# Ledger of designs, part 1: VH-VL binders against RNA-binding protein 12B-A (Rbm12b1)

Every score and structure here is a prediction.

Target 1, 77 residues: RNA-binding protein 12B-A (Rbm12b1), of Mus musculus (Mouse) (q80yr9r283to359)
Amino acid sequence: FYVHLKNLSLNTNKRDLRNLFRDTDLTNDQIKFVYKDERRTRYAFVMFKNQKDYNTALGLHKTVLQYRPVLIDPVSR
Unless a header shows other numbers, all headers, positions and changes below count from the first letter of the chain; antibody chains aren't numbered by Kabat.
ipSAE, averaged over its two directions, is called F for ESMFold2-Fast, E for ESMFold2 and O for OpenDDE. V2 adds 0.75 times the mean of E and O to 0.25 times the DockQ between the complexes of E and O.
[cut] stands for letters that were removed.
The coordinates of atoms that the task and the answers printed are left out; those that the model quotes come from them. Centres of patches stay.

## First folded at step 1 (VH-VL)

Design ba_b6 (framework fv_becotatug)
Fold by ESMFold2-Fast, scan of step 1:
Structure ba_b6 (fold): chain C 77 residues (1-77), chain A 124 residues (1-124), chain B 107 residues (1-107)
Amino acid sequence: as target 1 above (77 residues)
Amino acid sequence: QVQLQESGPGLVKPSETLSLTCTVSGGSISSYYVHWVRQAPGKGLEWLGVIYYSGSTDYNTPFTSRLTISVDTSKNQFSLKLSSVTAADTAVYYCARDIEVYGSGTYEYGMDVWGQGTLVTVSS
Amino acid sequence: EIVLTQSPDFQSVTPKEKVTITCRASQSIGSSIHWYQQKPDQSPKLLIKYASQSFSGIPSRFSGSGSGTDFTLTINSLEAEDAATYYCHQSSSLPYTFGQGTKLEIK
């Protein structure tokens, strides 16, 4: 289960995302920030290990983190 | 290359619902966001709302009760419905894609492809 | 909502002059400013994204700079084809907003 995070502050770190998703069992290795030419972008992918955590994460769409609403999209396959 | 084209009636009566369609050609609609933006005659650009590839939407605050943006993947079309129109809704309406290019990382996005716009006049 | 204020509203410019357009945000938006060009009876065209990143195919005479609340679009040597209205746009927070526009006319 993956979600695509968009509109992140460039200062957002993995601890910030674990706090956002504190009602899940999210660890650092499940979070992948997207980079362009070694620079951080406003995108990240987050893997959830189970459906419950995935659904919890989707429900947090538009939560404000560091003055920006976090856009949380399911990753379709 | 992806193209967007708006279509709909050029004239709508006050109090009725404005319905516009944005048709996508040259690519799939399943992997990008579509914004709607309008421009009143002689005025600037006004953002109306966006639909994400998940089907979720966000609308500009003055329009939340009147505006619906939707997608029909079988027709490769996005739609905008604006209810209870008045003369203040007279404008050119644009749809625009918002796409992020993934390669070695992610390229930041913007509204990079726009339709040509469709003029809607609200008059009796 | 975040209000974007552009300066100037209008400018008449001679070809080959350097032109600077300013966009000021009512609160800090980091680098989340984008610039569009709109010619009469045409759709807007993306020029610069995230303050300073040139969109593909855009002439090198266009550049952007700034962070926080103050942003600028620079045209290093104005060409006749650059007569247009220019808009700044922020994507930092919903609702997304545009500046009021800056119209450039060639003398």
Scores: ipSAE 0.007, ipTM 0.624, lowest interface PAE 11.2, mean pLDDT 84

Design ba_g3 (framework fv_becotatug)
Fold by ESMFold2-Fast, scan of step 1:
Structure ba_g3 (fold): chain C 77 residues (1-77), chain A 123 residues (1-123), chain B 107 residues (1-107)
Amino acid sequence: as target 1 above (77 residues)
Amino acid sequence: QVQLQESGPGLVKPSETLSLTCTVSGGSISSYYVHWVRQAPGKGLEWLGVIYYSGSTDYNTPFTSRLTISVDTSKNQFSLKLSSVTAADTAVYYCARDYDFWSGYYEDAFDIWGQGTLVTVSS
Amino acid sequence: EIVLTQSPDFQSVTPKEKVTITCRASQSIGSSIHWYQQKPDQSPKLLIKYASQSFSGIPSRFSGSGSGTDFTLTINSLEAEDAATYYCHQSSSLPYTFGQGTKLEIK
C-alpha cells in the first residue's frame, strides 16, 4: 500500500513523518523523499505494510505539519 | 491580481529551437509552480512540464531530451526552450500557475492561465 | 502515465437541460481531478478543483463529484454561454495528464 504525500515543508525529515504517522508501524526505509536536480521537492512516497495503517494514514489528510497541510493521496501500483 | 502572459516568435523553422517567455505581473514569481501546456490546432491539452519554486523541473515524456524550463526572478519571467522542432510542435503554448505558497496549500489545479501564444513550425 | 477517458466526446444540448460529463482514470487518483472550461480562441478556465471544490466565481450550476477512478462534472441547468470544450486533469502523479475533452454545443 502506497500513499503520495504532497505540500511538504522542504525541511520535513523522516522523523517528522514517523511522528505524523505515529499510530502506524512506520520505519525510515518505508519513506522516500522525491528529489529533482539534487533538490528536495514537496513530494514523498510512503509504503504501509497493511490496510489498517494505510487507512489510518489516509485519515490524516490535511493535517498541519510545519505550518503546511499535508496532502495524502492513494497510489495504485 | 496575478496575470501571466506568453510571448514568442510565432514562426519557427523545422530543426530550430523554440523559445517562449511567460511574464508574471501582480505577484511574486518565486512563490508559484509554473507549468507549460500546449494545444495543437483542433486538439486537446498536453502537459509539457513544470518548474517548482525551488528551481527544480519535471518534464513530460517524450520531451525530456528537448525541453528546458527556467526562471529569471530578476525579470519576473519563466522561459521554455524546445529544441529540434518539427511540424508536430505547432500549437498554442500556455503557461499556467498551480501553487500559492502564502495560502499554505499546494493547489495542483491551474487557477491562472496565460492567454496563449500560437507557434507555427513551418519552413 | 495515467490515462483519463472522457465521455461523451460530443453532445448537442438544449438550454436548461442537465448535462453530465464523466472522466475515468486508468488507476486510482483519489480526489486529484480538476475540471476546465475552454471556449473557442480562449485559454482554459478552472471550474472545479479536487473533484468537488468550486473555484471562485464559478456559477453554482457547475458541480463535481467522484473519487478514485470515476469522476463527474454536472451542469445543472445549461446556459447558452456554457457552449465549450470541457477537460478533466489529474494531478495525482507525474506526468500530469488531461482527458481528451468533451465538446458541448447548444441547439
Scores: ipSAE 0.007, ipTM 0.627, lowest interface PAE 11.2, mean pLDDT 84

Design ba_g5 (framework fv_becotatug)
Fold by ESMFold2-Fast, scan of step 1:
Structure ba_g5 (fold): chain C 77 residues (1-77), chain A 121 residues (1-121), chain B 107 residues (1-107)
Amino acid sequence: as target 1 above (77 residues)
Amino acid sequence: QVQLQESGPGLVKPSETLSLTCTVSGGSISSYYVHWVRQAPGKGLEWLGVIYYSGSTDYNTPFTSRLTISVDTSKNQFSLKLSSVTAADTAVYYCARVDYEWFGELYFDYWGQGTLVTVSS
Amino acid sequence: EIVLTQSPDFQSVTPKEKVTITCRASQSIGSSIHWYQQKPDQSPKLLIKYASQSFSGIPSRFSGSGSGTDFTLTINSLEAEDAATYYCHQSSSLPYTFGQGTKLEIK
């Protein structure tokens, strides 16, 4: 299961995302920040290994992280 | 250049459903989000809701039970439906985009021209 | 929801004057404030994004500053074409909100 995270602070690191998703079983290798032209974007993909964690993550949509609401969208592909 | 244009009936009767479309030209619909904003005559701007490229939506609290935003990618169109309208829904309705493709910035870079909807019998 | 309060509501100004418009947020929003200009019978137009970054093609007389709760839009030397209503907008938290607007008229 994948979710697409949007509107992240450019300072958001993997520890911040593990803390956001602390009620899930999430490791650093499941988090991929998106880069374009060697620049950090405000996008990331996060993989969850089970339905429960995926649903928990979707419920956190619009949680404020570093003054920015994190937008969490399901990924169909 | 990306352009957005609203269209729909200019007059809606109380209790009916207000239906508008926003037609997009000059860009990929999947690379941005479309927001709807309205402005009552002589008043300020009010955010209504957004549709993300995933098809997910978020609505402003007063509108959650009455508002539906949808997308038809084959027509490059976004739609807004607002049910059970009253005179308080009389406003100019705008669609506006946020370019999410690369950096997820949250400002409205381009707006449609706006369409006036009057709710009156 | 985050409430944005602008001041002044209205100002009649002379060409070439420096104009300052303030936007105050009910809670800290970092730099997630954006400024729009709306002329009569036109759609809003983005001027400044993320408190201080000019949008492409915007004249250099427009600038923004601030962080946290207090934000300012400055027009260093007002031109006749700047007669409009100006709105601040926060993107820190959903629902997105706008200030009530500041209307500038040329004397």
Scores: ipSAE 0.012, ipTM 0.657, lowest interface PAE 8.2, mean pLDDT 86

Design ba_g8 (framework fv_becotatug)
Fold by ESMFold2-Fast, scan of step 1:
Structure ba_g8 (fold): chain C 77 residues (1-77), chain A 122 residues (1-122), chain B 107 residues (1-107)
Amino acid sequence: as target 1 above (77 residues)
Amino acid sequence: QVQLQESGPGLVKPSETLSLTCTVSGGSISSYYVHWVRQAPGKGLEWLGVIYYSGSTDYNTPFTSRLTISVDTSKNQFSLKLSSVTAADTAVYYCAREGDSSSWYEGYFDYWGQGTLVTVSS
Amino acid sequence: EIVLTQSPDFQSVTPKEKVTITCRASQSIGSSIHWYQQKPDQSPKLLIKYASQSFSGIPSRFSGSGSGTDFTLTINSLEAEDAATYYCHQSSSLPYTFGQGTKLEIK
């Protein structure tokens, strides 16, 4: 299960995303920034290991992180 | 192959609503992030907003109070409505797709519609 | 918002000349810069994505480089068909923004 995060501050790091998703079981290796630069990101891909965590993450769409709403979309394949 | 094509009235009166449609052919629209970009005659490109395949939208700050982007999956169409238009809204309007369907790294516009000129004049 | 400034605004060039177009961002954007070519009365066409990656089918004379705030598009040997306006575009953050454009005329 993957979600696509957009509108992230360039200063957003993996710790910030784990805090955003603190009600899920999320580790650093499940987070992939587009430029592989944890301090300079436009968006990220996040993997959730189960349906419950995936649904929890989708429910956080437009939550404010560092003064910006985080856009959370399911990944199309 | 995927193609995008804009359509709508070429002339809109000041204070009225500009309404455009982007028709997608060659694929399902449910997997697209579609952006609207405009270009005033002789000027550069200006990003207006985006609709994600989830149906959520983001708009450029100057347009948030008067811009609406929507999707009609039954017609394979995206729509742009811009209310309270003035002469400053005269431009060629483009719809554009973000990224290719196989890419995990998006952000670039790989396919654009041909553009449609909208003139705001009384 | 991130402001992109291109240089030059306009250049008249002869065939086979090397052309360099620059794009400067008001803040660091990593490599999230993309370059488009727009010919008169046509829609923009993607040339280079993520600063240096050529889009499929684009002639090898086009190349891109840079990271952070300073980016360049190079046309190694200009052809007559390259007469167009070129735009840089950043996708680092919303709103997406474009440079003001660089117009190349060939004669």
Scores: ipSAE 0.007, ipTM 0.652, lowest interface PAE 11.1, mean pLDDT 83

Design ba_t6 (framework fv_becotatug)
Fold by ESMFold2-Fast, scan of step 1:
Structure ba_t6 (fold): chain C 77 residues (1-77), chain A 117 residues (1-117), chain B 107 residues (1-107)
Amino acid sequence: as target 1 above (77 residues)
Amino acid sequence: QVQLQESGPGLVKPSETLSLTCTVSGGSISSYYVHWVRQAPGKGLEWLGVIYYSGSTDYNTPFTSRLTISVDTSKNQFSLKLSSVTAADTAVYYCAREGYDEAFDIWGQGTLVTVSS
Amino acid sequence: EIVLTQSPDFQSVTPKEKVTITCRASQSIGSSIHWYQQKPDQSPKLLIKYASQSFSGIPSRFSGSGSGTDFTLTINSLEAEDAATYYCHQSSSLPYTFGQGTKLEIK
């Protein structure tokens, strides 16, 4: 199960995302920041290992992280 | 490379449903975020809504009850339906692709829809 | 929603002049501002993305700057072909919003 994260602070690191998704079983290798021309974008992909964690993540859509609402889009197929 | 093209009827009667399609060429639509934006004659740009990779959508608040955006991957098309139209919905309608940096890097040519009896 | 206010609304400009267009956001949006050029009867065209990054193929006379709430689009030496309406657009939060537009006319 994948979600696509948008509108991230350029300073967001994997620990910040693990804290956002603290009610899920998320490890660093499940988080992939998107780069364009070797520059960090505001996009990341996060893989969840089960439906429960995936649904928990979707429920956090628009949660404020570092003064920015995080947009969470499902990518299941 | 990738191109977007809007199509649909140029005239729609008040109270009817406005229905437009955005056809994608030069690439697969399965990974696109596509937005709809409109522009009333002589006015500025107004964001209507977006459809994401998953098929989920977000709409601008004035349109939540009237607007539906959908995707048909077999036809390489995105669709916009706006119900209960009035003269205030007269505008050029654009579909636009959101790039990785959140900017709209590809726009359709726009299609003028006039709402008139 | 985030309101974007552009200035000026209209400017009549001579070729070779330096033109500055500003866009002010009602709350901080980081660098999530994009600039578009729209000529009559044409779709908008992306010029500058993410406050200061030039989109591919855009002439070097166009540049963007700013962060937080105050953003600027600069045309260092205006060409006749630059007569158009310019819009800023924020992607920091939904709903996405645009400024009201700045129309540049050649004298």
Scores: ipSAE 0.009, ipTM 0.673, lowest interface PAE 10.4, mean pLDDT 86

Design bb_b7 (framework fv_becotatug)
Fold by ESMFold2-Fast, scan of step 1:
Structure bb_b7 (fold): chain C 77 residues (1-77), chain A 124 residues (1-124), chain B 107 residues (1-107)
Amino acid sequence: as target 1 above (77 residues)
Amino acid sequence: QVQLQESGPGLVKPSETLSLTCTVSGGSISDYYVHWVRQAPGKGLEWLGVIYDSGSTDYNTPFTSRLTISVDTSKNQFSLKLSSVTAADTAVYYCARETYYYDSSGYEDYFDYWGQGTLVTVSS
Amino acid sequence: EIVLTQSPDFQSVTPKEKVTITCRASQSIGDYIHWYQQKPDQSPKLLIKYASQSFSGIPSRFSGSGSGTDFTLTINSLEAEDAATYYCQQSYDLPYTFGQGTKLEIK
């Protein structure tokens, strides 16, 4: 189960995302920040190991993190 | 070819609401966010706010209580409403596009295309 | 908010002269600076993105450089069509902000 995070602050780190998703079983290895041309983007991919955590994450769509609403979208399959 | 076009009344009375529409047209393989930027006559560019493809918005602090940006996704139309206008709100209003690429590379946080701008004069 | 300060505010320039416009950020912003050209009665047009990358269709005489807090737009050999106001813009954080603009007039 993957979600695509958009609109992240460029200062968001993995601890910030683990705190956002604290009601899920999430480790640093499940979080990948996206870089383009070696630059940090406002995108990340997050893997959830089970459907319960995935559904919990989707319910957090538009939660404000560091003054920005985090957009949480299912990854296209 | 991507085009953005602003429209709305050119004259608004003080204390009323300024209402503009931006229409986005043309082929694209990317998704995008729409920003609004204004420019008072003879002055520089001022960022007003953004609407994301989810419908979420962020506004520049001076405008938070007066500004509403909305979208009709079925029509690719974006609206800006600015309430309680004064002469200081006289400006050319632009919509501008910021793109992202869902299936591939990431996020392009610059304004690749701008509308032509529409002048709004606040006068009695 | 991140404040961008441009220099100069205004310059009157001879054709074929090399022109340098600077933009200074109030805090470090990496390479999240973009440069726009605005001609009278026209919308802004993107010239340079991410401090140094030319946007599609932009003449090679335009180049950008810098990182952190200090950024430069260079026009290597000014043409008459380059008479315009130039703006830097940062996308590092919200609110997005612009410099005050640099107006170039050709003599």
Scores: ipSAE 0.066, ipTM 0.767, lowest interface PAE 5.6, mean pLDDT 86

Design bb_g2 (framework fv_becotatug)
Fold by ESMFold2-Fast, scan of step 1:
Structure bb_g2 (fold): chain C 77 residues (1-77), chain A 120 residues (1-120), chain B 107 residues (1-107)
Amino acid sequence: as target 1 above (77 residues)
Amino acid sequence: QVQLQESGPGLVKPSETLSLTCTVSGGSISDYYVHWVRQAPGKGLEWLGVIYDSGSTDYNTPFTSRLTISVDTSKNQFSLKLSSVTAADTAVYYCARDEYSSGWYYFDYWGQGTLVTVSS
Amino acid sequence: EIVLTQSPDFQSVTPKEKVTITCRASQSIGDYIHWYQQKPDQSPKLLIKYASQSFSGIPSRFSGSGSGTDFTLTINSLEAEDAATYYCQQSYDLPYTFGQGTKLEIK
């Protein structure tokens, strides 16, 4: 199960995302920040190991992280 | 291919709400974010806000209390409403595209702009 | 907010001259700077994205460079059609901001 995160602060690190998703069993290796031409974008992909964590993550859509609402889109592949 | 076009009344009275639309043609409305930028006569560009494909918005600080950006997917239109206008809001208003799939937040295509004069 | 300061505000130049326009950010922004050209009575047009990447269809005489706080737009051989106001814009953080603009007039 994957979600696509959008509108992230360019200062967001993996610890920030684990804290956002603290009600899931999320580890650093499940988080991939998107880089283009060797620079950070405001995008990340997060893999969840089960449906429960995935549903929990989708429920956090628009949660404010570092002054920005995090947009959380479902990804089926 | 992708074209954006602003429209709305050219004259608005002080204290009223300025309402503009941005009509998109040529591309899928879901493939990009739309920003609003304005330019007072003879002055520089000022970013007003953005609407994301999720429907979420971000506004520039001076406008947060009086600006609303929305989308009507059935009409392929984005709208901007700015309340309580004054003469300082006289400007050319542009809508501009940020290609969502790239996530880059630069403005690759712009509408032609529409002049709004705030005067009694 | 991140403030962008351009230099010069205005320059009168002759065709075929090399022109440089500078944009300075109030804090480090990596390479999250983009350059636009606005000709009289027209909407802005994207020239350079992410400090140095040319947008599609932009003439090779336009180039960008820089990182951190100091950025430059260069026109290697100015043409009459380049009479315009040029703006830098940062996408590092919200709110997005523009420089005040640099107006180029052709003698």
Scores: ipSAE 0.007, ipTM 0.652, lowest interface PAE 9.9, mean pLDDT 85

Design bb_g9 (framework fv_becotatug)
Fold by ESMFold2-Fast, scan of step 1:
Structure bb_g9 (fold): chain C 77 residues (1-77), chain A 121 residues (1-121), chain B 107 residues (1-107)
Amino acid sequence: as target 1 above (77 residues)
Amino acid sequence: QVQLQESGPGLVKPSETLSLTCTVSGGSISDYYVHWVRQAPGKGLEWLGVIYDSGSTDYNTPFTSRLTISVDTSKNQFSLKLSSVTAADTAVYYCARDLEWLGDYYGMDVWGQGTLVTVSS
Amino acid sequence: EIVLTQSPDFQSVTPKEKVTITCRASQSIGDYIHWYQQKPDQSPKLLIKYASQSFSGIPSRFSGSGSGTDFTLTINSLEAEDAATYYCQQSYDLPYTFGQGTKLEIK
């Protein structure tokens, strides 16, 4: 199960995302920040190992992290 | 190809609500987020707030209690409401598109022409 | 909030002269600085994005540089049409902030 995170603060690190998803079994390996021309974008992909964690993550859509609402979209693939 | 155009009353009385509309043409309103920026006569640019493609908003701290930004997808319009206006709110108001969230590294690349709002009795 | 301070506030310049405008951020912002040109009675126009990337349709005499806290906009050979106020803007964090502006006047 994959989700696409959008609108992330450029200060967001993997620890921040593990804290946001603290009710899930999420490790650093499951988080991939998106870069464009070696510059950090406001996108990340996060893999969840099970349906329960995936549903928990989707329920956190628009949670404010570092002054920005985090947009959490399901990945269709 | 995408164009933004602000509209609204040019004169608003003190204590009333300023209401502006930003009309989008030439593109989908859902493809980007929109900022509102103002400029008092002879002064610099001041960021007011943003509405994201999700409909969520963020406002600059001085405006949190009196500013509302909204979207009407059926009319392809963004709106700004600023309540309890004073003479200090006299400014040219701009709406501007930002594609930064698409990962294509655009700043505010398309701006409306601006609309002057004078707050006077 | 991140404060952007521009220098100079005002410059009167001769055509063909090289002009540099600086923007200093109150904290490190990587390359998340953008430059805008505003001519009298017109809306701002994006010139340079992400410190050094030219926006489409912008004359090659405009260039940007810098990273971290110190940024520069350069006009290598000033033209009469460049009389305008120039603003830097950061997109690193909310609230988005602009510098106070640099007004260029042609002699």
Scores: ipSAE 0.026, ipTM 0.733, lowest interface PAE 6.6, mean pLDDT 86

Design bb_t1 (framework fv_becotatug)
Fold by ESMFold2-Fast, scan of step 1:
Structure bb_t1 (fold): chain C 77 residues (1-77), chain A 117 residues (1-117), chain B 107 residues (1-107)
Amino acid sequence: as target 1 above (77 residues)
Amino acid sequence: QVQLQESGPGLVKPSETLSLTCTVSGGSISDYYVHWVRQAPGKGLEWLGVIYDSGSTDYNTPFTSRLTISVDTSKNQFSLKLSSVTAADTAVYYCARDYGDYAFDIWGQGTLVTVSS
Amino acid sequence: EIVLTQSPDFQSVTPKEKVTITCRASQSIGDYIHWYQQKPDQSPKLLIKYASQSFSGIPSRFSGSGSGTDFTLTINSLEAEDAATYYCQQSYDLPYTFGQGTKLEIK
């Protein structure tokens, strides 16, 4: 199960995302920030190991993190 | 070497849906993001929205309720649908490539859409 | 949304003149600014990305600078072919926004 995170602060780190998803079983290796030309983008992919954690993550859509609402989209096929 | 080309009807009636396609040649459409930008005659550039390589989309706020951007990988095409059009939607519409760094390095030639009865 | 304000709106210039176009952001955006050139009846063309990075095929007379809120595009010796409208664009935050444009006309 993957979700695509959008609108992240450029200062968001993996600890911030583990705290956002604290009700899930999420480790650093499940989080991948998107880089282009060696620069951070506002995007990340997060893998969840089970349906319960995936559903919990989708329920956090638009939660404010570092003054920005985090957009959480299911990854299309 | 990648090229983008817009196509679709040049005339749309008020209240109808504007439908455009952006055809990709010379490379894989899964490697980048595609933005749609429009320009009313004699006016500046206005960002409409983007579709990411994941298939997720973001739209500019004035368009969220009536804009849909999609991709058809089997046809190497991106599409834009804008519903409930009015004369204010008359513009040249561009698709543009973003290689993940948010700068638009390749643009289509643009297609003029006139909204008129 | 982040508003970009360009100055001047319009400038009539002579060949070989140095031209400076300014773009001001309503909030700090680091170096997430890009510059485009649009000639009449043509698509925009990327000139400079990330405030100061040149794009392949762009003449060396074009340069960019700035950070935070104030950004500048400089043409150090104007050529007749540079008659165009120039736009800045920010990629710091959604929605992506463009400045209103600066039109350069050759005298």
Scores: ipSAE 0.006, ipTM 0.636, lowest interface PAE 11.4, mean pLDDT 86

Design bb_t4 (framework fv_becotatug)
Fold by ESMFold2-Fast, scan of step 1:
Structure bb_t4 (fold): chain C 77 residues (1-77), chain A 119 residues (1-119), chain B 107 residues (1-107)
Amino acid sequence: as target 1 above (77 residues)
Amino acid sequence: QVQLQESGPGLVKPSETLSLTCTVSGGSISDYYVHWVRQAPGKGLEWLGVIYDSGSTDYNTPFTSRLTISVDTSKNQFSLKLSSVTAADTAVYYCARGEDYSYGLFDYWGQGTLVTVSS
Amino acid sequence: EIVLTQSPDFQSVTPKEKVTITCRASQSIGDYIHWYQQKPDQSPKLLIKYASQSFSGIPSRFSGSGSGTDFTLTINSLEAEDAATYYCQQSYDLPYTFGQGTKLEIK
């Protein structure tokens, strides 16, 4: 299961995202920041290993992280 | 090469719903984001909203209660519906493409369609 | 929301002249500024992205610079076809906003 994170602070790192999703079993290798033209974007993909963690993540949509609401969109494989 | 084309009625009555379609050619609609931008006669550009490849949307604050953007992937079409229109909604409406993960960059635009709100 | 203020609003310019248009943001936005050209009765066209990167097919006379709050679009040697309204736009934060526009007319 994947979610697409949007509107991230450009300073957001993987530790910040593990803290946001602390009620899930999330490791660094499940988090992929998106780059375009070698520039960090405000987008990331996060993989969840099970439906429960996926649903937990979707429930955090619009949670404020570093002064910005994080947009969490479902993604089909 | 990507092309976008807006279509819809040129005249809408006050209080009714404005409905516009953006047809995309030269690529898969699922691979990029579509924004809607409008321009009142003689005025500047105003961003209305975006629909992402996931189907999620973001709308500019003054339009949140009246605006719906949707996608029909079988027809390669994006739609904009704006309810309860008034004369202030008279404008040229553009759809514009962001590249996948476009970050609010509008790299290709449709030609625009003029919508007049009048009785 | 982030407000973008352009200067000047209007300029009448001579062919081959160097033209500078500025855009000031109400807060720091890094290099998340883009420039568009709109000719009368036409759709806008992307010229410069991320403050200084030329979009494909754009003539080399167009260049951009700046970071933070102050940004500049330069037309090195003005051509008659450059008569248009120019807009800056920020992608740093939602909602995405445009400057009010700078209209260039050829003398």
Scores: ipSAE 0.007, ipTM 0.658, lowest interface PAE 9.1, mean pLDDT 85

